# Ledger of designs, part 3: VH-VL binders against Uncharacterized protein y4mC

Target 1, 209 residues: Uncharacterized protein y4mC, of Sinorhizobium fredii (p55562)
Amino acid sequence: EDLSSQQQWPGTPLSRVEALAVLQTLNANLLSNASATLTLDRWCEAHRLAPPGSKIVAKHVQGHDKPANVHIRKLLHVGPNEPIVYRHVRLACGDRILSEADNWYVPARLTAEMNEVLNTTDISFGRAVRSLNFTRTNLTARLLWSPLPEGWDMSAELPVSSSGPLIPPPFLLEHHAVLKLQDGTPFSAVVESYTNNVLDFPAPLLYPQ

## First folded at step 10 (VH-VL; from b4 with heavy chain S31N)

Design e1
Fold by ESMFold2, fold request of step 11:
Structure e1 (fold): chain C 209 residues (1-209), chain A 124 residues (1-124), chain B 108 residues (1-108)
Amino acid sequence: as target 1 above (209 residues)
Amino acid sequence: QLQLQESGPGLVKPSETLSLTCTVSGGSISNRDYYWGWIRQPPGKGLEWIGSIYYSGDTYYNPSLKSRVTISVDTSKNQFSLKLSSVTAADTAVYYCARGSRLFDWASYYFDYWGQGTLVTVSS
Amino acid sequence: SYVLTQPPSVSVAPGQTARITCGGNNIGDKNVHWYQQPPGQAPVVVVYDDSERPSGIPERFSGSNSGNTATLTISRVEAGDEAVYYCQVWDSSSDHVVFGGGTKLTVL
């Protein structure tokens, strides 16, 4: 249709249920996979968010520091004088930024080669430190926005249809985690935030029973 | 310079809804690093957190007030608002809006900028 | 719900050191934030994350937190420090902000 962009996710109760189901599918996939980048590669391809053959590209965001506080140092099992580096990376599918990640990491727990790559390139943190065979401890996972009200599945009133499309806010999902070496030593505290671009495709096609 | 300004009626009748707006200037409410909070202080009493909102709409409420409170955000006006329903004399207080800084997670959540506060009196 | 306990008042002579306590069960496992509220004014954060000081707060304000007690320390107390001081934490068990009852610092 001539106005297809404004009709990708109609403002109907059905589209809201579909949006929640899709968003929670992404959430479950991210939580069940060690690699957020791999999960987003699959998401980008499955939903055609970029030209065919496109892969997730990391973009290092520079120019602003967020120094670690006492709480981050406690999570990383380090004292007040241990150097901690902050690194901000965006993961993009073509021109669509799908996520932003904030890492606070302990350089002394990485190899010199890892630190060089992190300091001089746009590489995602997880790819730079892959050879550590790190594990992830998920602390929290939260929807920053829900298409349906709390209690929709039992007693809450469902939303009324609107004439316009759903307009998701800029960020929809947030994860907090600690990355650990094989021996359990923490080396990075990470916040991963997922943008509304993860829903930038037409609503799923549903067929009658 | 970041500034927060509370606005709304200073007098509210019992059983009605208290409604306040905080206008943010010198900075954007649409910032991934901040939640925006409402805190109140009855005359001569301590501080009580009401709730905080992210510009996406994600909210946290004081459990003791949750059934009566709604916090909302209007990013186009760079504002966030408080509604407290079914008010009584116990809701008479100075109401502050504030910017909540969160580094990493909620353990580090604190209010780094406050409005001047506005007195709301609940009386017949 | 999590409870923070502060003494209602503390009196100190000018030039001396004031110590304001904030008690809570295992508060040493939490990050404690401190606010100064001068008479008739909005609160101002003076210490956050137990011991960090915002820009513009004099170095004579400091904080510590261990066990069941967090402490705000104000050295070389001045008349202008006379205010009510509140401690604050996040209670992760019910996802909310908790303030202490406040301590009025009187400079005699």
Scores: ipSAE 0.535, ipTM 0.825, lowest interface PAE 2.6, mean pLDDT 89
Fold by OpenDDE, fold request of step 11:
Structure e1 (fold): chain C 209 residues (1-209), chain A 124 residues (1-124), chain B 108 residues (1-108)
Amino acid sequence: as target 1 above (209 residues)
Amino acid sequence: QLQLQESGPGLVKPSETLSLTCTVSGGSISNRDYYWGWIRQPPGKGLEWIGSIYYSGDTYYNPSLKSRVTISVDTSKNQFSLKLSSVTAADTAVYYCARGSRLFDWASYYFDYWGQGTLVTVSS
Amino acid sequence: SYVLTQPPSVSVAPGQTARITCGGNNIGDKNVHWYQQPPGQAPVVVVYDDSERPSGIPERFSGSNSGNTATLTISRVEAGDEAVYYCQVWDSSSDHVVFGGGTKLTVL
């Protein structure tokens, strides 16, 4: 089965439930693991979003610097003069961008090697700093889009049945988190926006055909 | 330059639904960085947040108004709207739409661009 | 619910320094944003994230935040600074944007 083309999910109630279940599964996996990269590696493989053996890579987005604000500095326990690097990347599974990440990190709290690869390669942040065995504190996690309305399980008004496909917006999930060294020292703040490409695989065969 | 403009009836009868639309120009509402908000100000009083919406439809509402408020977004028109049901005289206010900006987390959430506001009077 | 407390009014002579306070429980752990609202106009952000200034806002405007009090400082006050100033935070406990009651700054 060729999964190289954009997949569409039916707009049926069952498909919407399936989509919600899938998204919440991804959401749960992301929240239960320190590295979004590794989670996406598994996701990519499990849903065959790229050729076998593919790994998540970070595509650098240039030209839009976002300096750390006071809040980020507070979270990272750094003063106004401590350097913080902003790194904007799109995490790719093959040709599919699965997420976009804004990462603010304290280079002084990383190794020279880590800083080097972060500056010069397409390695994902999580992979670059993996050896730190860092922990992740999730501050916010949102479904930016839901295929079903709030309260759907309690007789809320449901969307009108349509023969058309689901049309998810570009971003479906958003996470804000702080990454910490083993000693609890924060070294990075990250915003992750997960794209609709996380659903870019054939809908489960539970819907009527 | 980004501009926001409120539009809708300036007069609403009690028990009816107040309906306003914010038209955004000079920038796309479909931006992952912003939650678009409604704020109101009764005459001679302070600011009150009504709610905010993401372009995908994710919403936050003022708890005191949640039961009566619906905020929606139309990305095709680069607009977002406010509906406030069962209005009373207490809902008379200048209503502002605004762009809510945040860099990281919600602690940094503030409104960096505002419309000029539109007065909505609730009167029989 | 989280509450922000501002003095209802502050008066200052031209050229002097105005300080507008915003009180809140552990507000120093939050990020405070400040808006200026001239009479009959929409609010304009003058300070965000405690101490950051948007482009176009004069350096006369500064902010600080610690403990239970955030402060907007306007140095070398001029007639054009006469307005109502609002502080604002996000309350994570209730996912709520909270505004202070506003402080009317009068330039004598």
Scores: ipSAE 0.892, ipTM 0.944, lowest interface PAE 0.5, mean pLDDT 95

## First folded at step 12 (VH-VL; from d5 with heavy chain Y54W, light chain R53K)

Design g8
Fold by OpenDDE, fold request of step 20:
Order: structure tokens, then C-alpha cells, then sequence
Structure g8 (fold): chain C 209 residues (1-209), chain A 124 residues (1-124), chain B 108 residues (1-108)
């Protein structure tokens, strides 16, 4: 699948600053909210990435199962024999895939209804378990691509201005997190990779260019 | 059926840049689960991690080599490369490229497929 | 920096059990991986995530990890098991792949 952005941002220093600002805004929103799905709902609407009223939908990715390892079981506070389900999805805003997620969860810690919809529909995980009013513990949050080099604010060498567009890689952010019930019991571990489609809107027009 | 193969000069002069390429066949490097790594082994010594790269370009480097190392990826060729600048005799080693598998986070990161390795000798 | 400590060598007679240790501070909280490197060959993973085995690895190989010591156990050792074995972890404090110094297993 082609994850390249349809909209291209200019390769100017200002545009790079704008891109960084936008990415960090998204990053901050994702880290400050329990549900990535709901955050992306708002992002999708705010940047008109899909028709008005559109909501994030999950698309199951077919492939090999990824059984939980000892590390995941430790994170989820379960023994070696407790069932854990692996779910692989792409979160879509209209026709744009905004993220790809691997989710390991303990079905015994969800309701029967939640398990049913997770097993039979393409509902996003965050939306399916929303009624749990769960909390999110972020383990890692990484900016995978920076439009500007580290230390750019402290006299680092900056890329020369180019007439060409910015070419972001397929993925721009990656988060690892554990979702917990209200009593603190973990019930899911998730890795989220956010695509360059999060920037697939016209670059902000700031003057002077 | 996945195979990794190192290629590049086996002899490099001091102060020059060591350059190697790893060609991957039997599978795509464009997978979220893999950070593709370079590991070296001086003659008669142990293994030393150099760095790893994601197909999207994210990199991790050994801090002791970071200032001299550049790892890059070319998804169109299903290859990733290593450049080590300002080499000395201490950089003489068998260099391996390997596929690093990461199930969830880095806690589970290990190398499940290795190339045969290529000897690079730094000598005048 | 995080350090993994292995004995330089272990010797066993054929048919006996070899145990190769890998020491590290609170290594039991990490996932330990083991590689076998026969002479003149590339390393091959024999145990990952403390005790998991890749397809094709004999049942004679097993791993455990607790406290400050991880152990690779090779039962009913054969001549073909003679190799250097390395343990490996990820150090999250420095974002670093760390290898042990390697243990040469000699089959007497």
C-alpha cells in the first residue's frame, strides 16, 4: 500500500518549521488523550482529511498472528496461560490511512459485547472499549521524522532551501502504550505507527515565504 | 527463504570510509516489525552492534560509533547500507548485516536472520 | 553502560548437559536472546525472549532468565554443538543492543 502523502509541502525552511509544529501538535494531542481513535477523529475533522462528519474506522490487516511474548505478558500482568488476542488494524480517515496499530489485549478483562465487536467488526479498539473509561500509560513516544535537524534552534546546520517539496517517510510517529481499567488493571498493549497522511493537507500559508 | 548478503570492498585504507551494502532477498525490508542491523566482529573477538534502521528511515546507533556511522535504506532496491568514516585498524572485522525483529517494543529486539558476513580489513 | 558477563569457556562431554550463564544487573527484567556461532560461520539465534525457540532448533536447547542470571541449557550435548554462544539484550536506558562476551563451548 502506498502511504505517500497526496499533498506536498514546500521544502522551505518555514515550511519545515510548520511541519514540525504540526507534527508536535498531533504528538502532544495523542499523548494527552487516552484514545488515539478519538484524537484522530478530531484531527481528521480539523484538517478536512475526509468529508464532514467522517469518523475513524479500523481496517483489519490480514497476516500472521503475533502471539504475545513474555514481555507483553509482564506488561499486562498475566500468566503464561492467560489468553491474549492480537489485533492488527489500519485506522482510516476516509481514504487516508492515518495510522497502523498492533494491539494485544486480554479478552477476559473486557465485556462480552466488546469482545464480540472486536472479533466480528472493523471497529477501532479505542472506540470499542470507550465505555471502560480507560487510562493510557505511554511507554515510548518517538518522532520518527524531523523536518529539521536536531539542534536546529542552536545554530545547527540547516538544510538549504530547495524548490522541491518535503518528502516525509511513510511513518512519522510511533507510540507504545498500555491501556488500563479504572482500577489500574492493564488490559491492552498497543504499538501505533502514524503515517505521513497526517500531514496530507495544504501547507499553512504564512508570509513572507 | 529470506537471505541477507553483504557486499563491498574487503580492503579499506586508514582514514577512509568503509562502505557496505546489504541486499535482502526472499522478503521485503518494508515491514514495520524489522529494524535492520549491522553487527561487526573483530578477529577472535565478540560481537558488537553498530546500528539499526527502520525502512522508514529511523535509525539507532551504537553511541561509541555514532559520530562515524551512517546507515541508510533503499526500499526500491530492498537494500540497506553502512558507512563508517575515518577508519583505523581497530575497525578491521567481519561485518554482518542482520534482520532485527521487534514484536512490540525494543525489549524483544533480536536478530533472527544474518548474512554470511564480509571481512573488511583496514590496512595501508 | 549495561554489561553482560559470560564465562569465557565451558567444557562438557558428549551426552552431558551444558549450562552457559549470562549475568547482568536485573537481567531477569529484560528479554534475553541467545546466538550460536559455529567456527567460521555467522551467528544463529537459538533462543529468544528468554525461553522461546525458533523453528528448527532442537528441543535440547532451552533458556531461562531470572534475577541477575540468564542461562542457556543444552542437554545431550553433541559434537555439533561446539561453538561460541552469545547472549544479547536491549538496554532501554541507552537505547543500545548489548552482547555478552561470548562463551566457547567445547565438547570433550
Amino acid sequence: as target 1 above (209 residues)
Amino acid sequence: QLQLQESGPGLVKPSETLSLTCTVSGGSISNRDYYWGWIRQPPGKGLEWIGSIWYSGDTYYNPSLKSRVTISVDTSKNQFSLKLSSVTAADTAVYYCARGYRLFDWASYYFDYWGQGTLVTVSS
Amino acid sequence: SYVLTQPPSVSVAPGQTARITCGGNNIGDKNVHWYQQPPGQAPVVVVYDDSEKPSGIPERFSGSNSGNTATLTISRVEAGDEAVYYCQVWDSSSDHVVFGGGTKLTVL
Scores: ipSAE 0.907, ipTM 0.948, lowest interface PAE 0.5, mean pLDDT 95
Fold by OpenDDE, fold request of step 20:
Structure g8 (fold): chain C 209 residues (1-209), chain A 124 residues (1-124), chain B 108 residues (1-108)
Amino acid sequence: as target 1 above (209 residues)
Amino acid sequence: QLQLQESGPGLVKPSETLSLTCTVSGGSISNRDYYWGWIRQPPGKGLEWIGSIWYSGDTYYNPSLKSRVTISVDTSKNQFSLKLSSVTAADTAVYYCARGYRLFDWASYYFDYWGQGTLVTVSS
Amino acid sequence: SYVLTQPPSVSVAPGQTARITCGGNNIGDKNVHWYQQPPGQAPVVVVYDDSEKPSGIPERFSGSNSGNTATLTISRVEAGDEAVYYCQVWDSSSDHVVFGGGTKLTVL
């Protein structure tokens, strides 16, 4: 699995600041909206990561099932025998995979139509259940990679300028969340890992450079 | 069959840096489900978690060791490594590398495969 | 810091049932994992997520977790069960793995 970006960001101090600013902007947008899919739609368009009019599409990842454990069942307020479905997808913006998500959901708490499209199409989960007007409770939000060291805004030693591009790792952000119906009933637990492709666009040009 | 094997010097002098490598075989280290961990056990004592690393580079460290510990991963070699600086006799232990499985979040994080461990003695 | 408390030792006769406890504040809200460590060997997970068992682990092993106590139960204890058993959780307050002190199970 190779999730490397085209490495369009130079390894300069300014570029590192820009990368952090952009990444934190995405992070803020993701945390302030219930649907990651819709946030990524806007991100994709704004940064021209795909042809105009493109929408996020879920690519199913084939593999072994990941049955819900006692912790997930607690989060979803279900008993040991309640059916829970596991979905593993990569969210694509054109040819770029922007995130990978593991989703556990309670089909009995969705409509028959929602379950049908989730089982038979590559629609993203957020888009499939959009009509629920669900809320999102974020459990964790982690910046997996920082272009600048902790305390860079104070007295921390900053990295020297590099002649090469920034080399972000495969994943830059991770979120854990629970999705809830309007009445507060949880119906899904989700893990979202956001790839370095979210930065796969030309670095902003600021003067002086 | 997944196997983990620790390698490195069995003897380290005080104030030097302990360096170990874990070689993973029978499976790829590049998997989102796993945070690869280091655990140590002083002679006759219990288990102590040192830290864990994701193949993408994210790390968690034991707060008591954080200032001295660096864990890194080399996906091209299917390895991850431990460096512990400024060692003392208190760092003498059997060091294990292990695969940590995380289904959803850290609440369900446990180690499902372990290396056989390697004894590292800190002595002048 | 979060602390897991185990009895230092438990003794049981062959064929009897051994119960090893792991105490922690509101441990019932956590997922508890158990490891068996035979003398001179690496630990092996025997119970995870409170009560789940890996393949290859005998049905004699079971786990429960509620309130402030998790329990590993080993029924029909055999000589080969003699080992040190560790419980383990994740502490979200400090973001680190916590092990219990270990319980030495002696088969009389």
Scores: ipSAE 0.918, ipTM 0.949, lowest interface PAE 0.5, mean pLDDT 95
Fold by ESMFold2, fold request of step 20:
Structure g8 (fold): chain C 209 residues (1-209), chain A 124 residues (1-124), chain B 108 residues (1-108)
Amino acid sequence: as target 1 above (209 residues)
Amino acid sequence: QLQLQESGPGLVKPSETLSLTCTVSGGSISNRDYYWGWIRQPPGKGLEWIGSIWYSGDTYYNPSLKSRVTISVDTSKNQFSLKLSSVTAADTAVYYCARGYRLFDWASYYFDYWGQGTLVTVSS
Amino acid sequence: SYVLTQPPSVSVAPGQTARITCGGNNIGDKNVHWYQQPPGQAPVVVVYDDSEKPSGIPERFSGSNSGNTATLTISRVEAGDEAVYYCQVWDSSSDHVVFGGGTKLTVL
């Protein structure tokens, strides 16, 4: 039978509550920080998702273009003829891909050096433009999967234990945001999707056995 | 070339569950850019969206149908499915599956490929 | 939920221009998509994001959207354009795809 990479999370009510708490902790950390890469560095280290001292590695995914549409251009305050570049990056902790990030950005609002690095290397977008001291405006944050049903917090009827472990879907969180220069000028529209690898560690041991 | 094909029983009894499958060929359902939709059209009437699903399982449902509808995906078979419970004669319609394109967010969500549709009749 | 209003029918002579409207409160703030459904056939998208056209759609099809009205314009109408046309938006307040009621285009 096929074995899930998340076999470390039993299908019990306790494990479901723990999984939701851990997932929402990551969600809150991501939403409170302008850089997803820095947040994932800390997450990777704290949860031992790779050998100690490992840092998030970016992988630029090439071969597909996704041209900006009218809505993206409105978010970026640009007209129909302003060049916009699409960039797709995977962020990994060791061999674990933790997120997929899509950026639509305005090259004219970056330095020539930033554009050169973005065009020629695998660098993550946030790291490439770090010297802008950019800010982040979160547009949406969606939990793509919940271990507990809607309204669970007002009911004593939690799900009963299942016969097997929790099997999280491939993606658990999705964020939409706009990155802005210090003066409030938007320069990148981003979609960030986080994989089930963010939970690839044993469920917390709340009571020693 | 991408093709979508609806399949399932054409006749369903009242109070039972309507069940349809959409088979995708000429392309992969496992693509980050698409939410796969079910849309129905009662005979002689307009289009009604039922819901849409991402290959990872995230779903959106028409609020008027949400209590009775389940949409699921099977990436190993390149298929997605519709179950509509407790059907009545009002659920008689042509049911379409469709590929919905979502670039950045939902503001620009539209259906760029449609199946041929299948008539499902709810009758004793 | 959000309501889109379309006239039930529009009749035009061949070679003339058809204008099919889709009304909604502040629809100009939304992105409007248009589908053509010939009799007995599945819908086909003809305009998306207010004014963009898929590959293979004739230049005589165009769209616009401002204020409370989106419009699909078909110039030099041909007999083959006879179909029902639906507009569609996303309603972010209820996370819902909304279709208009449809407009039957009759070519006289």
Scores: ipSAE 0.702, ipTM 0.874, lowest interface PAE 1.5, mean pLDDT 91
Fold by ESMFold2, last read:
Structure g8 (fold): chain C 209 residues (1-209), chain A 124 residues (1-124), chain B 108 residues (1-108)
Amino acid sequence: as target 1 above (209 residues)
Amino acid sequence: QLQLQESGPGLVKPSETLSLTCTVSGGSISNRDYYWGWIRQPPGKGLEWIGSIWYSGDTYYNPSLKSRVTISVDTSKNQFSLKLSSVTAADTAVYYCARGYRLFDWASYYFDYWGQGTLVTVSS
Amino acid sequence: SYVLTQPPSVSVAPGQTARITCGGNNIGDKNVHWYQQPPGQAPVVVVYDDSEKPSGIPERFSGSNSGNTATLTISRVEAGDEAVYYCQVWDSSSDHVVFGGGTKLTVL
């Protein structure tokens, strides 16, 4: 109907605790798995964000280049003349975009087949390079939004109920990571930002069974 | 083409709230690449960062000012705003809004476009 | 809180090389950005990420950063280079932007 409206949760202390718990569950699942796509597949199914059996669809976003800087080159252990490619992908569950991912990667560290697929299709980066059996080093993880104040679990007062719903901002989580070959050689620096569509389902009912 | 313009009262009384708006034209504030910043400069003194905001609401504040500062964004008006409460004469400064570029992480965060600045005087 | 130290002023003869320093503990581990502020004007970034230049900045502007010192170097200095120059970093320990105190460049 109105796709500009996200499913809204009540503005109560209980709903805020539920929102934080759900958001941190997703955060933990993403951080504990090298594949954001696999994690989002499970999330999409578990929360019915699309018809049953729907898979995460990647979309390569073109027409915007962000050349690597000296910091990215240091993270990737490359000099100023090594070619670095930037790639922007959105991951969607049905028509819900769940994440935006930015990759800066070293084509020389991938196979010719991997580079061909990355250059010619919308494939997600992780799927394209899966046969490398890469590892992921998480650099940072940030909640871009928290429904509860710092210290809520000890001494902080919970917010009073509001008359209006919780309104999550467009982005809720941000991760920075480096992907590495089996021998520890880095080949991609990635930023992943997760949208409020990850919470686009009814608030959990915790009282009745 | 991209232009940043500060607006707001040039005179504020002590203990009141300083309120400024930055209007962005020739470009969209709704861009993943930019945190939009407020920087001030007392007359004859150096630059002091006040804070920065992403269009989605993620905000960072100078720890020395955090208790008195609110930065907000209104994407429908292509604007972001600064409120500084409980002002004193020490808050007299030229206030700049600026576009901050963040490529990968904060190590590379710098201000690539600045407004012209507006002088705000705190005086009785 | 992380501290950046700049000399308050530097004077050079026209055509010579100006070196403006920005001191900080282990600043070589950070990315340093430099701004030029002519009198009565807003700052303009002239170097970012230690040594990168925005389009339109002359080749005679350059930056370096190692150890405890970052340096903005302006070769063949012209009268039009007279301005206050600020260095800037991000302090990850407290998540905020830090500016140096500024260096006034005078061309005599």
Scores: ipSAE 0.720, ipTM 0.877, lowest interface PAE 1.4, mean pLDDT 90

